# Ledger of designs, part 182: VHH binders against q96fz2

Target 1, 269 residues: q96fz2
Amino acid sequence: CGRTSCHLPRDVLTRACAYQDRRGQQRLPEWRDPDKYCPSYNKSPQSNSPVLLSRLHFEKDADSSERIIAPMRWGLVPSWFKESDPSKLQFNTTNCRSDTVMEKRSFKVPLGKGRRCVVLADGFYEWQRCQGTNQRQPYFIYFPQIKTEKSGSIGAADSPENWEKVWDNWRLLTMAGIFDCWEPPEGGDVLYSYTIITVDSCKGLSDIHHRMPAILDGEEAVSKWLDFGEVSTQEALKLIHPTENITFHAVSSVVNNSRNNTPECLAPV
Short names: E, the ipSAE of ESMFold2; O, the ipSAE of OpenDDE; V2, 0.75 times the mean of E and O plus 0.25 times the DockQ between their complexes.

## First folded at step 10 (VHH)

Design O71 (framework vhh_8pnl_2)
Fold by ESMFold2-Fast, scan of step 10:
Order: C-alpha cells, then structure tokens, then sequence
Structure O71 (fold): chain B 269 residues (1-269), chain A 120 residues (1-120)
C-alpha cells in the first residue's frame, strides 16, 4: 500500500471515528494539529494522513482506551535518525512487512514502545499488472459499505450523485500502523511519522496484488491495537493478518499521477 | 556488558514511602524503554511499571495511583517512587532493559534487585 484516498472534511472524518472508551462512554477523538490535515483523493508517501492513537502517548496518567486523532507523515522516520533532513533516510519506510517487523530496528523499537496507530483512509489504491504488457490497471479498495434503499449498490452503473451521497455514512478503512517520534538534531517540533503494516493478500485481492495492508476489521480489533496500556505487543500482533471483508472496483488512470486530486480518482469505470 | 544496579530498597511501615533508583555507567538510557519488575517470595516475577523513551508510562493495576516511574536520561538513572506502601508490596524489585515482547524472561539486561519489605 503506496496510495490512499482520505478526502472527508475534518468534521465528517471526526464523526466517522466515534467510539466507546473502556468505561462505555461515547466519545469523539480529540485532535492534535488539526491544521495539518489536508483532505485528498490521492495521498502519496511523505504527505500527512490522519491516524488514531492512544491518549496515553501524550498524557502520563490518561486512560489508555481514550483516542487522539493526529495528522502524521507517511514514511516512518526512526527516533535514532541523526541527520537533519528526513528525506535523506536511505530506507523506504512507507510499509512494514508483518513477517519481519520484529527483525527490523526501525520498526521493532517503536513497536516495543507501544507506538501503535490506526491509519485512516476512505480506501487505498493498488495497480494490477496486465499480462504481456507494461500497463497496469488501478483499483480502489475499501470496506463494504452499508447499502440503503435509495443509495443502492456501488458499481459501474452508479451515477455521480449516488456516489456523492455514500460519503455521509462512509465506513473508513482502518489500517494497522506503527509510528515513531523524531526530534530534529538542530531543534524544532517533534516529527510524528508512521508506516503501514503489510500482509499477504487475501484470496479476494490475490489477482490484483500479492500484498495488502493489515486491516483492523471492527471496533474490537481497533481498540486492542490502540490500547498499548492493556494489550501487549505479542497480543496486538495476533490482530495482524489478511482480511476477506474488503471490496474493490477498477478506476481510471487519472489516479496514476499523484498530483491529480479529484473525485474521478476513485470513481468506477 | 553494561550492568543495571538498583538501590533505595529497605524496611518501611505500611503507609510509608520509598524511592528506588536504577543506574548504569555503560548504559544509554535515552535509547531504551525501561521497566520495573518485582518478585515476591515464592511468586513469579511481575511487571510493576514501564516508561518509554518518549516519557509515556504504563502501570500494573495494583500500583496505579501509588507508584510513579520516571527517568533522568542525562544521569542515566531510572526511578520508582512508591507511596502508600502495603505489606503486599514486599518483594525484590528489579530494573529491566530493553523491554521485549513475550515474558519477563525475554529481557536482555536485568539488575541484581533491591529488597523492599513492608511490615510493622
């Protein structure tokens, strides 16, 4: 996973993240740096994306089941990185393989600190290799959405107006991430950055691509991944596996250019 | 080959306070998560408190509100402030680093321990 859509306005995104804390109290996540959230249909590595993480990461005695929502840089910059410019990091940290996460220092160290986050998106894009050609077919991949009498099913025959109405009650894709905190050697604000954990593709996606993000399907999985105060790294890693509860449709080549940021990027073709 | 050395244990009456310290001259604390464990006579070793390099903390339910873990990276020293001590807190207290997933037995470095006795 190297491209996502996360286009919802901040207030709509916040409401889509409503949750219950350990005491059963209904809550909305509290924002950090909300001004850094930039909605887009076409998010690439190095841009900021919203993530959920435990309030306990910021407040010494906070309830670890309470959630913060914060924009973080996509592309983990390890806390030990000693150069002044994160772009000089020679390793690609956009994704973290589940099978080697405990072997790679860049990921093992923050994971040991409980620096688990849930990466939010409308969905993600993947490019299917076409046999015998250098061409690829892009797909938009997302959770199955609730169908109402009036909105019908998402498909090739759906009008743009029907697609627009789907966003009012869109179920956000929730991907397992690891984040780290980097202090610039020359001073300045702490940089929060994340990587998306990847697993082998499920049966339903295997014809599109051989890898997929580790998707946390449902509130129980999301809560356990975030709650580093009560859930050990060993227990949390049991949540990292392929999921079949996913759907997709082909999209136009407009999405190929990361500078294109329009609804056409995810519209069915 | 760095050694963690605990100190500050002793005999205290119920309701009393103690501050434990863990230091090592060869150990760079800022690069590690640190933890305090304890082991009561005839019992298994159990996690008391963890502190991450970013300052976030995690406590066992039986010490929440009574114990505070902290560190001074410049002095390479980890602390455990213990208030409102109970007879049930009687144990050997161990400093541990780095914190590894699995069991308490998966740590690379352990201190020798400091004894805390809470009795009349």
Amino acid sequence: as target 1 above (269 residues)
Amino acid sequence: QGQLVESGGGLVQPGGSLRLSCADAGFTFSDYDMAWYRQAPGKERELVARIYIGGSTNYADFVKGRFTISRDNAKSTLYLQMNSLKPEDTAMYYCAAPYRVGTSDTYDYWGQGTRVTVSA
Scores: ipSAE 0.000, ipTM 0.098, lowest interface PAE 21.4, mean pLDDT 82

Design O72 (framework vhh_8pnl_2; at its last look DockQ between E and O 0.53; V2 from the best seeds 0.00; counts 0 for: pae E 9.6 > 2, unsure alone 63.7 < 65)
Fold by OpenDDE, look of step 11:
Structure O72 (fold): chain B 269 residues (1-269), chain A 120 residues (1-120)
Amino acid sequence: as target 1 above (269 residues)
Amino acid sequence: QGQLVESGGGLVQPGGSLRLSCADAGFTFSDYDMAWYRQAPGKERELVARIYIGGSTNYADFVKGRFTISRDNAKSTLYLQMNSLKPEDTAMYYCAKPYRTDSGKTFDYWGQGTRVTVSA
């Protein structure tokens, strides 16, 4: 996964992340560093994206079922990194393969510390290789959306006008991530950064791309992944597998340029 | 609930200029795509211009380079610079942004509008 969309306004995003804590109380996640959130239809590595994480990471004795929402840098910077510039990392940390997560120190160590997060997105982009050509067709991949009776057929929003209505009750994609905290050698603010765990693609997506993000489907999966106080690493890793509960449509080549940040990136062609 | 308040409308001669403003009293103005619409008497409301969160803009065909939509995120204000105005541009002009209620319902939030009259 090398490109995502996360364009919802902060207030809408917050409401979309409503949850029940361990006691069954309805809650909204609190923001940490909300000013770092920059909505975009076209998010690339090294940009900031909002993630959910347990409150227990920030507050001693907090209920680990409580959630915080925080923008973090996409591309995990390990805590042991001693260079002053994160861009000097010699290996790609945009993604973490599920099969080797425990073999790589950069991912194993933070995971062992319970540094699990849920990366939020409207969806993610993948490019299908066209046989015989160097051309790649981009696709937007997301959760199936529930047709509310009043909302016209969330089918292929044939018209841009219909597309805007589709986003009113958009179910966010929830991807499993690992985050770490890095202190710059020269001092300054602690950098929070994340990697997205990837798995082999489901059957439905296999013709488009052979890998997909580990998607946490449902509140229980999200809660268990986040709750590092009650759920062990071993148990959490059981949640990491391909899911067939996805849909996709072809989009224009506009998304190929990371500078393009318009609804056209998501629109069906 | 952030109220959109339009201003800057008035009477202008053909070929004249106006600058419309839309103040958003709500939070997180910078997170929203914004648009100007207009409605002439007896006609349907139509899109004039849109500005996205990324700064890109779209204009209706009738604009033909005469209007410029812009935003100041620090001031939570949307603008429409209208040049070379024509009698056909006479309408009520509305500012719009997507809005989601606490109940989860989403709708386009509209201001009360500002009237633009182009007349000789």
Scores: ipSAE 0.654, ipTM 0.836, lowest interface PAE 0.6, mean pLDDT 90
Fold by ESMFold2-Fast, scan of step 10:
Structure O72 (fold): chain B 269 residues (1-269), chain A 120 residues (1-120)
Amino acid sequence: as target 1 above (269 residues)
Amino acid sequence: QGQLVESGGGLVQPGGSLRLSCADAGFTFSDYDMAWYRQAPGKERELVARIYIGGSTNYADFVKGRFTISRDNAKSTLYLQMNSLKPEDTAMYYCAKPYRTDSGKTFDYWGQGTRVTVSA
């Protein structure tokens, strides 16, 4: 997974993340660094994306089932990295293979500290290799959506009321991530960065791409992945597997250029 | 929840110019795709221009080359620069956000608008 859409305005995104804590109390996640959130139809590695993580990472004695939402850099910078510029890391940490996560120090160490997060997106993009041509067909891949009313085309609404119908009820994609905290050696703010765990593609996506992000399907899976105070690493890793509960449609080549940031990136062709 | 307030409309002769402003009292203006719409008496509202969160723009064919949409995220303000105005541009102009700020309530995405009249 190397490209996503996460375009919802901050307040709309926050409401889409409504949840219940372990006592059954309804809550919205509390923001950290909300001004660093950059919505986009076309997010690439090294940009910031919103993630959910347990409040216990920030507050001693906090209820580990309570959630924070924070923008984090896509591309995990390990805590041991010694250079001054994170972009000079020689390893690509955009994704972390599920089969080697416990073998790679960059991922095993933060995972052992409970540094699990849920990466939020409208959906993600993949490029299908077409036989007999060098052209690739991009697809937008996302959770099946509940169709409760007549809605406008994705990314092509004619009025604000029609745009509301497309996105007000949108179920966000929830991907399993690992994050780490890096302290610049010359001082400065702690950098929070993440990687997306990847698994073998499900049958439904196998014709598009051979890998997919580890998707946490439903609130039970999301809660268990985040709750490092009650759920061990061993138990959490049981949540990491392919899912068939996914849908997609072909999109135009506009998405190919990561500088293009318009609804046309995810509109059906 | 923020309120959108349009201003800058007025009476101009054909070929004249006006700059419309839309102030957003909310704190998340930079997160929103924004649009200008217009409505002439007895007609449906129609899209004039959009500006996306990445800064790219889209225009209706009937204003392309004459109107320019822009935004100032630091001031939470949307603008529409209108040049070479024609009598058929006469309408009430509305700025718009595409999303509700509170999904539990019926919400009007339109302010009161600002009137533009183009006549000799």
Scores: ipSAE 0.426, ipTM 0.728, lowest interface PAE 2.8, mean pLDDT 86
Fold by ESMFold2, look of step 11:
Structure O72 (fold): chain B 269 residues (1-269), chain A 120 residues (1-120)
Amino acid sequence: as target 1 above (269 residues)
Amino acid sequence: QGQLVESGGGLVQPGGSLRLSCADAGFTFSDYDMAWYRQAPGKERELVARIYIGGSTNYADFVKGRFTISRDNAKSTLYLQMNSLKPEDTAMYYCAKPYRTDSGKTFDYWGQGTRVTVSA
């Protein structure tokens, strides 16, 4: 998983993240660093994207079921990294394989600190290699969306009414992630960064690509993954598996160039 | 409806130019795809031009080549440069945040409009 869409205005995104706390009360996550949110139809590694994490990471004695939403850098920078420039990290941390997560120091250490997050997106892109050519067919992959009386088509953004019919009630994709906090040696702001956990593809996606992000399907899975105060690492890792509750459609090659930030990136072809 | 304020309309001769502005006093401007619409009396509102958050643009066929949409995120302002105006361009012009947003409800951000009149 190396490309996502997360294009909703912040207020729409926040409402899509409504949740129930431990007492069953409806809440919205509280933002940290909202000015760093950069919506785009075409997010790539090293860009910032919003993630959910437990309030307990920020406030002593906070209710660990309460959620914070914050932009973080895609591509985990380990807390032990000693150089001043994160680009000098000698290995790729955009993804973390679930089958080796406890063997990789860059992921095992923050996971042991309870640094679990939920990575948010409209959906993600994957490229299917077409047999007999070097060309690859991109797909946009996302949760099935509820059809309503006034449901609109994805990519039909030629009027305000059509855009709202698709996106106002969009079910965000919720992917399991691990984050870490790096303090630059020269000083400055702490860098929050994340990796997306990957698993073998489900049967429905196996013709497109052999790997998929670990998707947390439903509020119970999301709550357990985030709640490091009540859910151990061992129990949380049981949430990490493929899901068949996913849908997709082919998109044009516009998305191939990461500079293209337009609804066409995710429009069906 | 909303906190969008259009300006720059007026009376112009055929072939003339106008520049419309739309100031956004509400939500963060840079998070939105933005658009200009127009409405002649007795007609439905129709899309004139759209600019996406990434800066790319889309124009209605009837205005391609004559109008230019642009935005200044630092000033939270949307612009429409209108050249080679024709009498059929006479309408009320509205800026819009095409996304409708409300807590649990449909929400539409339209300005009050600015009138453009092109005299025959």
Scores: ipSAE 0.006, ipTM 0.428, lowest interface PAE 9.6, mean pLDDT 85
ESMFold2 (binder alone), look of step 11: mean pLDDT 76; pTM 0.761

Design O73 (framework vhh_8pnl_2)
Fold by ESMFold2-Fast, scan of step 10:
Structure O73 (fold): chain B 269 residues (1-269), chain A 120 residues (1-120)
Amino acid sequence: as target 1 above (269 residues)
Amino acid sequence: QGQLVESGGGLVQPGGSLRLSCADAGFTFSDYDMAWYRQAPGKERELVARIYIGGSTNYADFVKGRFTISRDNAKSTLYLQMNSLKPEDTAMYYCAKPYRDYGDSPFDYWGQGTRVTVSA
């Protein structure tokens, strides 16, 4: 997973993240650094993406089931990194393999601190190798969406008004992530950065790509992954596995250039 | 798990340009970050530029604004466009990839290198 879409305006994104805390109270996640959120149809590593994490990371006695939403840099910079420029990090931290997560220092250390997050996206992109050519076909991959008479499918926007309704009830993709906090050695703001955990592809995606992000399917899985105050590392890692509950469609080569940031990036071809 | 083969190095005058290429026969080129390193005589290898699997890039301070890293996933080829070359850019340039496609892997698979010399 190296490319996502997360284009919802901040207010729409916040409402899409409505949840219940442990006591059943309806809540919206509280923002940290909301001005750093940059919506885009075509997000690549090093850009900021919104993640959910437990309030307990910021407030000593907070209910660990309460959620913060914060933009974090994609590409984990370990807390122990001692150079002044994060671009000098020589490790691939965009993704974290589930099978070696406890063997890699960059991921084991923050995971041991409970630094689990849920990475939010409209969906993610993968490029399928085409048999007999060197061309690749991009696909947009996302949760199955519930079609209502008020909202249409992503491909059924026949007018500007109907297009807006596609996103009103969009079920965001919720990917398991690990984050860390890096303090520049010469001073400056703390950098929050994350990696997406990856697993073997499910049967439904195997013809597109051999790997997929670890998707947390449903609020129970999301809650357990975030709740580092009640759920141990070992228990949380049981949530990390492939899922078949995904859908996809082919998209235009417009998405290939990460500088392109238009609805055409995820529109069906 | 293909071999990395660099090309495009040569001799140029200060202010000149070169385009380096790195071909990888591996089937997972789009699944991992790629980097260019360089090593001048008597110095350690240093990171020049990194390109993430999604296409985002970062650069060492000493090349920002002058070098551009890019990738062509369909051709499994990595490029480094070098403009406004300086004598200090003289080095052997290496294409590098991690030994595993995902996660915390060092850039420890390097090609044979291609030599860049910048002199009057």
Scores: ipSAE 0.000, ipTM 0.342, lowest interface PAE 10.4, mean pLDDT 84

Design O74 (framework vhh_8pnl_2)
Fold by ESMFold2-Fast, scan of step 10:
Structure O74 (fold): chain B 269 residues (1-269), chain A 120 residues (1-120)
Amino acid sequence: as target 1 above (269 residues)
Amino acid sequence: QGQLVESGGGLVQPGGSLRLSCADAGFTFSDYDMAWYRQAPGKERELVARIYIGGSTNYADFVKGRFTISRDNAKSTLYLQMNSLKPEDTAMYYCAKPYRIEGSKEFDYWGQGTRVTVSA
């Protein structure tokens, strides 16, 4: 997973993240740095994406089931990184393999600190290799959406009003992530950055790509992954596995260039 | 299309200069860190220079001050400006994109290479 869509306006995104805390109270996640959220149909590594994380990470004695939503840099910068420019990191931390997460220092340390987050997206893109050619077919991959007479479908959205209907009740993709906090050596704000955990592809996606993000399907899985105050690392890792509850469709080559940021990026061909 | 195509190699005298180019005929160029590697006869491939998505650069000690790596995301092209060339710079030069997964020292996208010969 190296390209996503996360284009919802901030207010729509916030409502899509409505949840119930441990006490049964209905809540919306509380924003940190909301002005850093940049909606896009075509998000690449090193850009900011919204993630959910436990309020307990920011407030001592907070209820660990309460959620914060914050933009974080895609591409984990370990807390121990000593250079002044995060882009100088010697290896790619866009994704983290589930099978080696406890062996890699960059991921094992923050995971041991409970630094689990849920990465939000409309969906993600993957490029299918074609035999005998270097040309690839892009696909948009997302949760199955509830089809209603009031909600639009991606294929039926041909105007701004119709596109708005598609997204009104969109079920956001919820991917398991690990984040870390890096303090610039020369001072400045703490940088929060994340990686997406990856697993072997499910059978439904195996013809498109051999890997997929670890998807947390449903509120129970999301709650357990986020709640580092009550759920140990060992228990949380049991949530990390391939998911068959996904769908996809082919999209045009417009998405190939990350500078293209239009609804055409995810429209069916 | 995800293939990398190097060009700009050739025969040059010691002290001369060459500019290598690597065109990404496909997509995703701006989403990847890019690197130049070289392989001299009878030796393993070694990293020459790396340029990160954010524009930061890293150089092998044996080329610092002589080589400059740069990228043009609009043209999907990677460059290596080589100055003060030495006979020991003689090698096949390759451009590469890393895998997106953490800990990757391997590249799934290698160019075919362009030959640089430094000889009187």
Scores: ipSAE 0.000, ipTM 0.132, lowest interface PAE 17.3, mean pLDDT 83

Design O75 (framework vhh_8pnl_2)
Fold by ESMFold2-Fast, scan of step 10:
Structure O75 (fold): chain B 269 residues (1-269), chain A 120 residues (1-120)
Amino acid sequence: as target 1 above (269 residues)
Amino acid sequence: QGQLVESGGGLVQPGGSLRLSCADAGFTFSDYDMAWYRQAPGKERELVARIYIGGSTNYADFVKGRFTISRDNAKSTLYLQMNSLKPEDTAMYYCATPYRSEGSTYFDYWGQGTRVTVSA
């Protein structure tokens, strides 16, 4: 997972994240740095994306089931990194393999601190390698949407205007992430950055790509992943597995250039 | 096909100040880390300052306390405020933003540069 869409206006995104805390109280996540949220149809590594994380990370004695929403840099910079320039990090930390997460220092350390987050997106993009050519076919991959007429019913006949109407009640993709906090050795503000955990593709996606993000399907899984105050690392890692509850459609090559930020990036071809 | 355009360079005396700008009419910066680099004749390009998407900043030791990097996301413009300029700061100054092709390889997108000369 190396490209996503997260284009909803801040208020629509916030309402899409409505949840219940441990006591059953209905809540919206509280924003940190809301002005840093930049909606886009085409988010690449190093860009900011909104993530959910436990309020307990920011407030001592907070209820660990309460949620903050904050923009974070995609591409985890470990807290122990001593160079002044994060781009000098020798390893690509855009994704973290589920099978080696407890073996890699960059991920094991923040995971041990409970630094679990849920990465929000409209969906993600993957490029299918076409047999016998150097060309790749991009696909937009997302949760089945209940308010489409059928699961996976967004088709080639749909206009961009029809797509605009589906966003009012869009079910956001919720991906398991790990974040860390890096304090520049030369001084400056703390950098919050994340990685997306990846798993083997489900059968439905295997013809498109061999890996997929670890998707947290439903509020119970999301709550357990975020609640580092009550859910141990061992229990949380049991939530990390492929899901078949996903759909997709082919999109145009416009999405290939991460600088293109238009609805055409995710429109069916 | 847009290009980053730096401006604000010029000739100043030691101890003077300059404000560099980097803009492109068609380019959006708000989703990318941005950086200023410089290159003196016959030397390699070196990082001067970086500003991350979240607003945190990072400076080379040789400019810390003298230079300030900032961005205006509404105007898609990057700035470098340079104070207490020294002859050693004489260079061509470039702004840069990374982008990704086919999701796996990163390419730095460079501007054409703006010349800064510090001389009595």
Scores: ipSAE 0.000, ipTM 0.174, lowest interface PAE 16.7, mean pLDDT 82

Design O76 (framework vhh_8pnl_2)
Fold by ESMFold2-Fast, scan of step 10:
Structure O76 (fold): chain B 269 residues (1-269), chain A 120 residues (1-120)
Amino acid sequence: as target 1 above (269 residues)
Amino acid sequence: QGQLVESGGGLVQPGGSLRLSCADAGFTFSDYDMAWYRQAPGKERELVARIYIGGSTNYADFVKGRFTISRDNAKSTLYLQMNSLKPEDTAMYYCAKPYRYGDTTGMDVWGQGTRVTVSA
């Protein structure tokens, strides 16, 4: 997974993340650095994306089931990195394979510290090989959406007004991530950055691509992944597996250029 | 960047009270967790209390039940109410703002400090 859409305005995104804490209290996650959130239909590695993480990462003795939303850099910069420029990191940390996560120092160390996060997106993009051509067919891949009289569908959204109706009750894709904290050697703000854990593709996606992000399907899975105060690394890793609860549709080549940031990027063709 | 200026320190008898204030003049106060640290002669700076942007508070064990941290976002001011003061509370008290995500390991803006002396 190397391209996502996360275009919802901050207030809509926040409401889409409503949850219950361990005590059954209804909550909205609290923002850190909300002004750093940049909505886009076409997010690439090294840009910031919103993630959920436990409040306990920021507040000693906080209820570990309470959630923060924070924008983080896509592409994990390990805490031990000693250069002044994160772009000089020689390893690609956009994704982390589930089968080697406990073997790679860059991922094992933050995972051992409970630095689990949930990466939020409208959905993600993959490019299918087209036999007999040099072109690849892009697809937008997302959770099945509940169809109601008022929710609309993505296939019926042919104008800006119709797109607004689709997004009001959109179920965000929730991907398992690992983050780390890097302190610049010359001082300044701590950099928070993440990687997306990847698994073998499910049967439904196998014709599009051989790998997929580890998707946390439902609030129980999301809660357990985030709650590093109560859920051990071993128990959390049991949540990391392919899921069949996913849908997709073909999109136009507009999405190929990461500078394109319009609804056409995810519109059905 | 902003400047933090502490006030309210002074000399007080054991069992007495002081209220420290910290005013911010240069950054958006409501966007940050805020903390009080102290440093006694010959010792490292230690966290006394932290208040989070969500309003939650955290205290060092040695001040629990005696000190109360609070903030006024409209006035961009942080407070520390210190009750039942003990001689071991004698220190320079510093107001601090953490780095962007507010973890406990780093502070990027420090005040100049205000001296608290507790003696008979």
Scores: ipSAE 0.000, ipTM 0.141, lowest interface PAE 16.7, mean pLDDT 83

Design O77 (framework vhh_8pnl_2)
Fold by ESMFold2-Fast, scan of step 10:
Structure O77 (fold): chain B 269 residues (1-269), chain A 120 residues (1-120)
Amino acid sequence: as target 1 above (269 residues)
Amino acid sequence: QGQLVESGGGLVQPGGSLRLSCADAGFTFSDYDMAWYRQAPGKERELVARIYIGGSTNYADFVKGRFTISRDNAKSTLYLQMNSLKPEDTAMYYCAKHYRDSGSSYFDYWGQGTRVTVSA
C-alpha cells in the first residue's frame, strides 16, 4: 500500500470515528494537532495522515480504551535514526511486512512499546499490471459501503457527483499501523511517524496486486489493536491477516501523479 | 540496475531435469519475495513459482509436483529445480524480486532470462 485517499473534512472524519470506550460510553476521538490534518484524494508517503491511537500514550493513568486522533507522517522514522533530515532514511518504511515485523529492529522496538495505531483512509490505491503493455491500471480499494435511501444507488449514475453523495455515511478503511517517536538530534518538535502493516493479498485482490494492507475489520479488531494497556503484542498480532471484506473499482490515470488532488482520482471510470 | 542474473537453462529431452539459478548482486536479497516467471514463444509471461521472505511457497498448477523453488539468503541466490520436464515447459525463464510494497513508484527487479528447451 503506497497511496491512499483521506479527503473528509475534519468534522465529518471525527464523527466517522465515533466509538465506545471500555465502559460502553459513546465517544468521539480527541484531536492532537488538528491543524496538521490535510485532507486529500491522493496521499503519498511522507505526507501526514490521520491515525487513531490510545490516549494512554499521552496521559499517564488514562483509560487505555480511550482514543486520540492525530496526523502522523507516513513513513516510519525509527527513534534511533541519527541524521537531521528524515527524508535521508535509506530504507523505505512506508510498509512493514507482517511475516518479518518481529525480526526488524525498526518495527520490533516500537511494537514492544505498544506503539500500535489505526491508519484511517477513505480507501487505498493499487496499480494492476496490464497484459501486453507497460502501463498499469489504477484501482481504488475500500470497505463495502452500506447503501442508504439518501445516497441512492451508486451504480445507477456511476458519476462523480453521485459518488460524492455517499461520503456522509462512509465507512472508513481502518488499517493496522505501527508508529514511532523521533527526536531531532539538532532539536525541535518530536516527529510522530507510522508504517502500514502488509499481508499477502486476499483472493479478491490477487489479480490487482500481490500484497494488501492488514485491515482491521470492525470495532472489536480496532479496539484490541489500539488497547496496548490490556492487549499484548502477541495477542494483537493475531489480528493481522488478509480479509475478503473489500471492494474496488477502476479509476483514471489522474491518480498516478500524486500532485493531483481532485475527486476524479477515485471516481469510477 | 541489472543485478539479477539467471543461469542453468539449456536443452533437455522430455522427462529430464534442470536446475535454474538466479544470483542477486544487490545487498537486500533477504528482504525480497522472489519468483520465477516464464514466457513461451508467442505467449505472454506467466508466474511459475513464488517464494516469500518467510519461506512459504506458491506454485502454478501446471508445475505442481514437478518444480521446487528455494532460496539461499547467505548466497543471495534463488533456485528452481525442474523435474519431469515436458515440451510445453519450453520457454525463457525469468527471475524477479518483489520488495514489500512501498507504493506505486517502487519498481520490481527482473533478470534478462535463461532459455529452457525441452525436445527430442
Scores: ipSAE 0.000, ipTM 0.113, lowest interface PAE 18.0, mean pLDDT 83

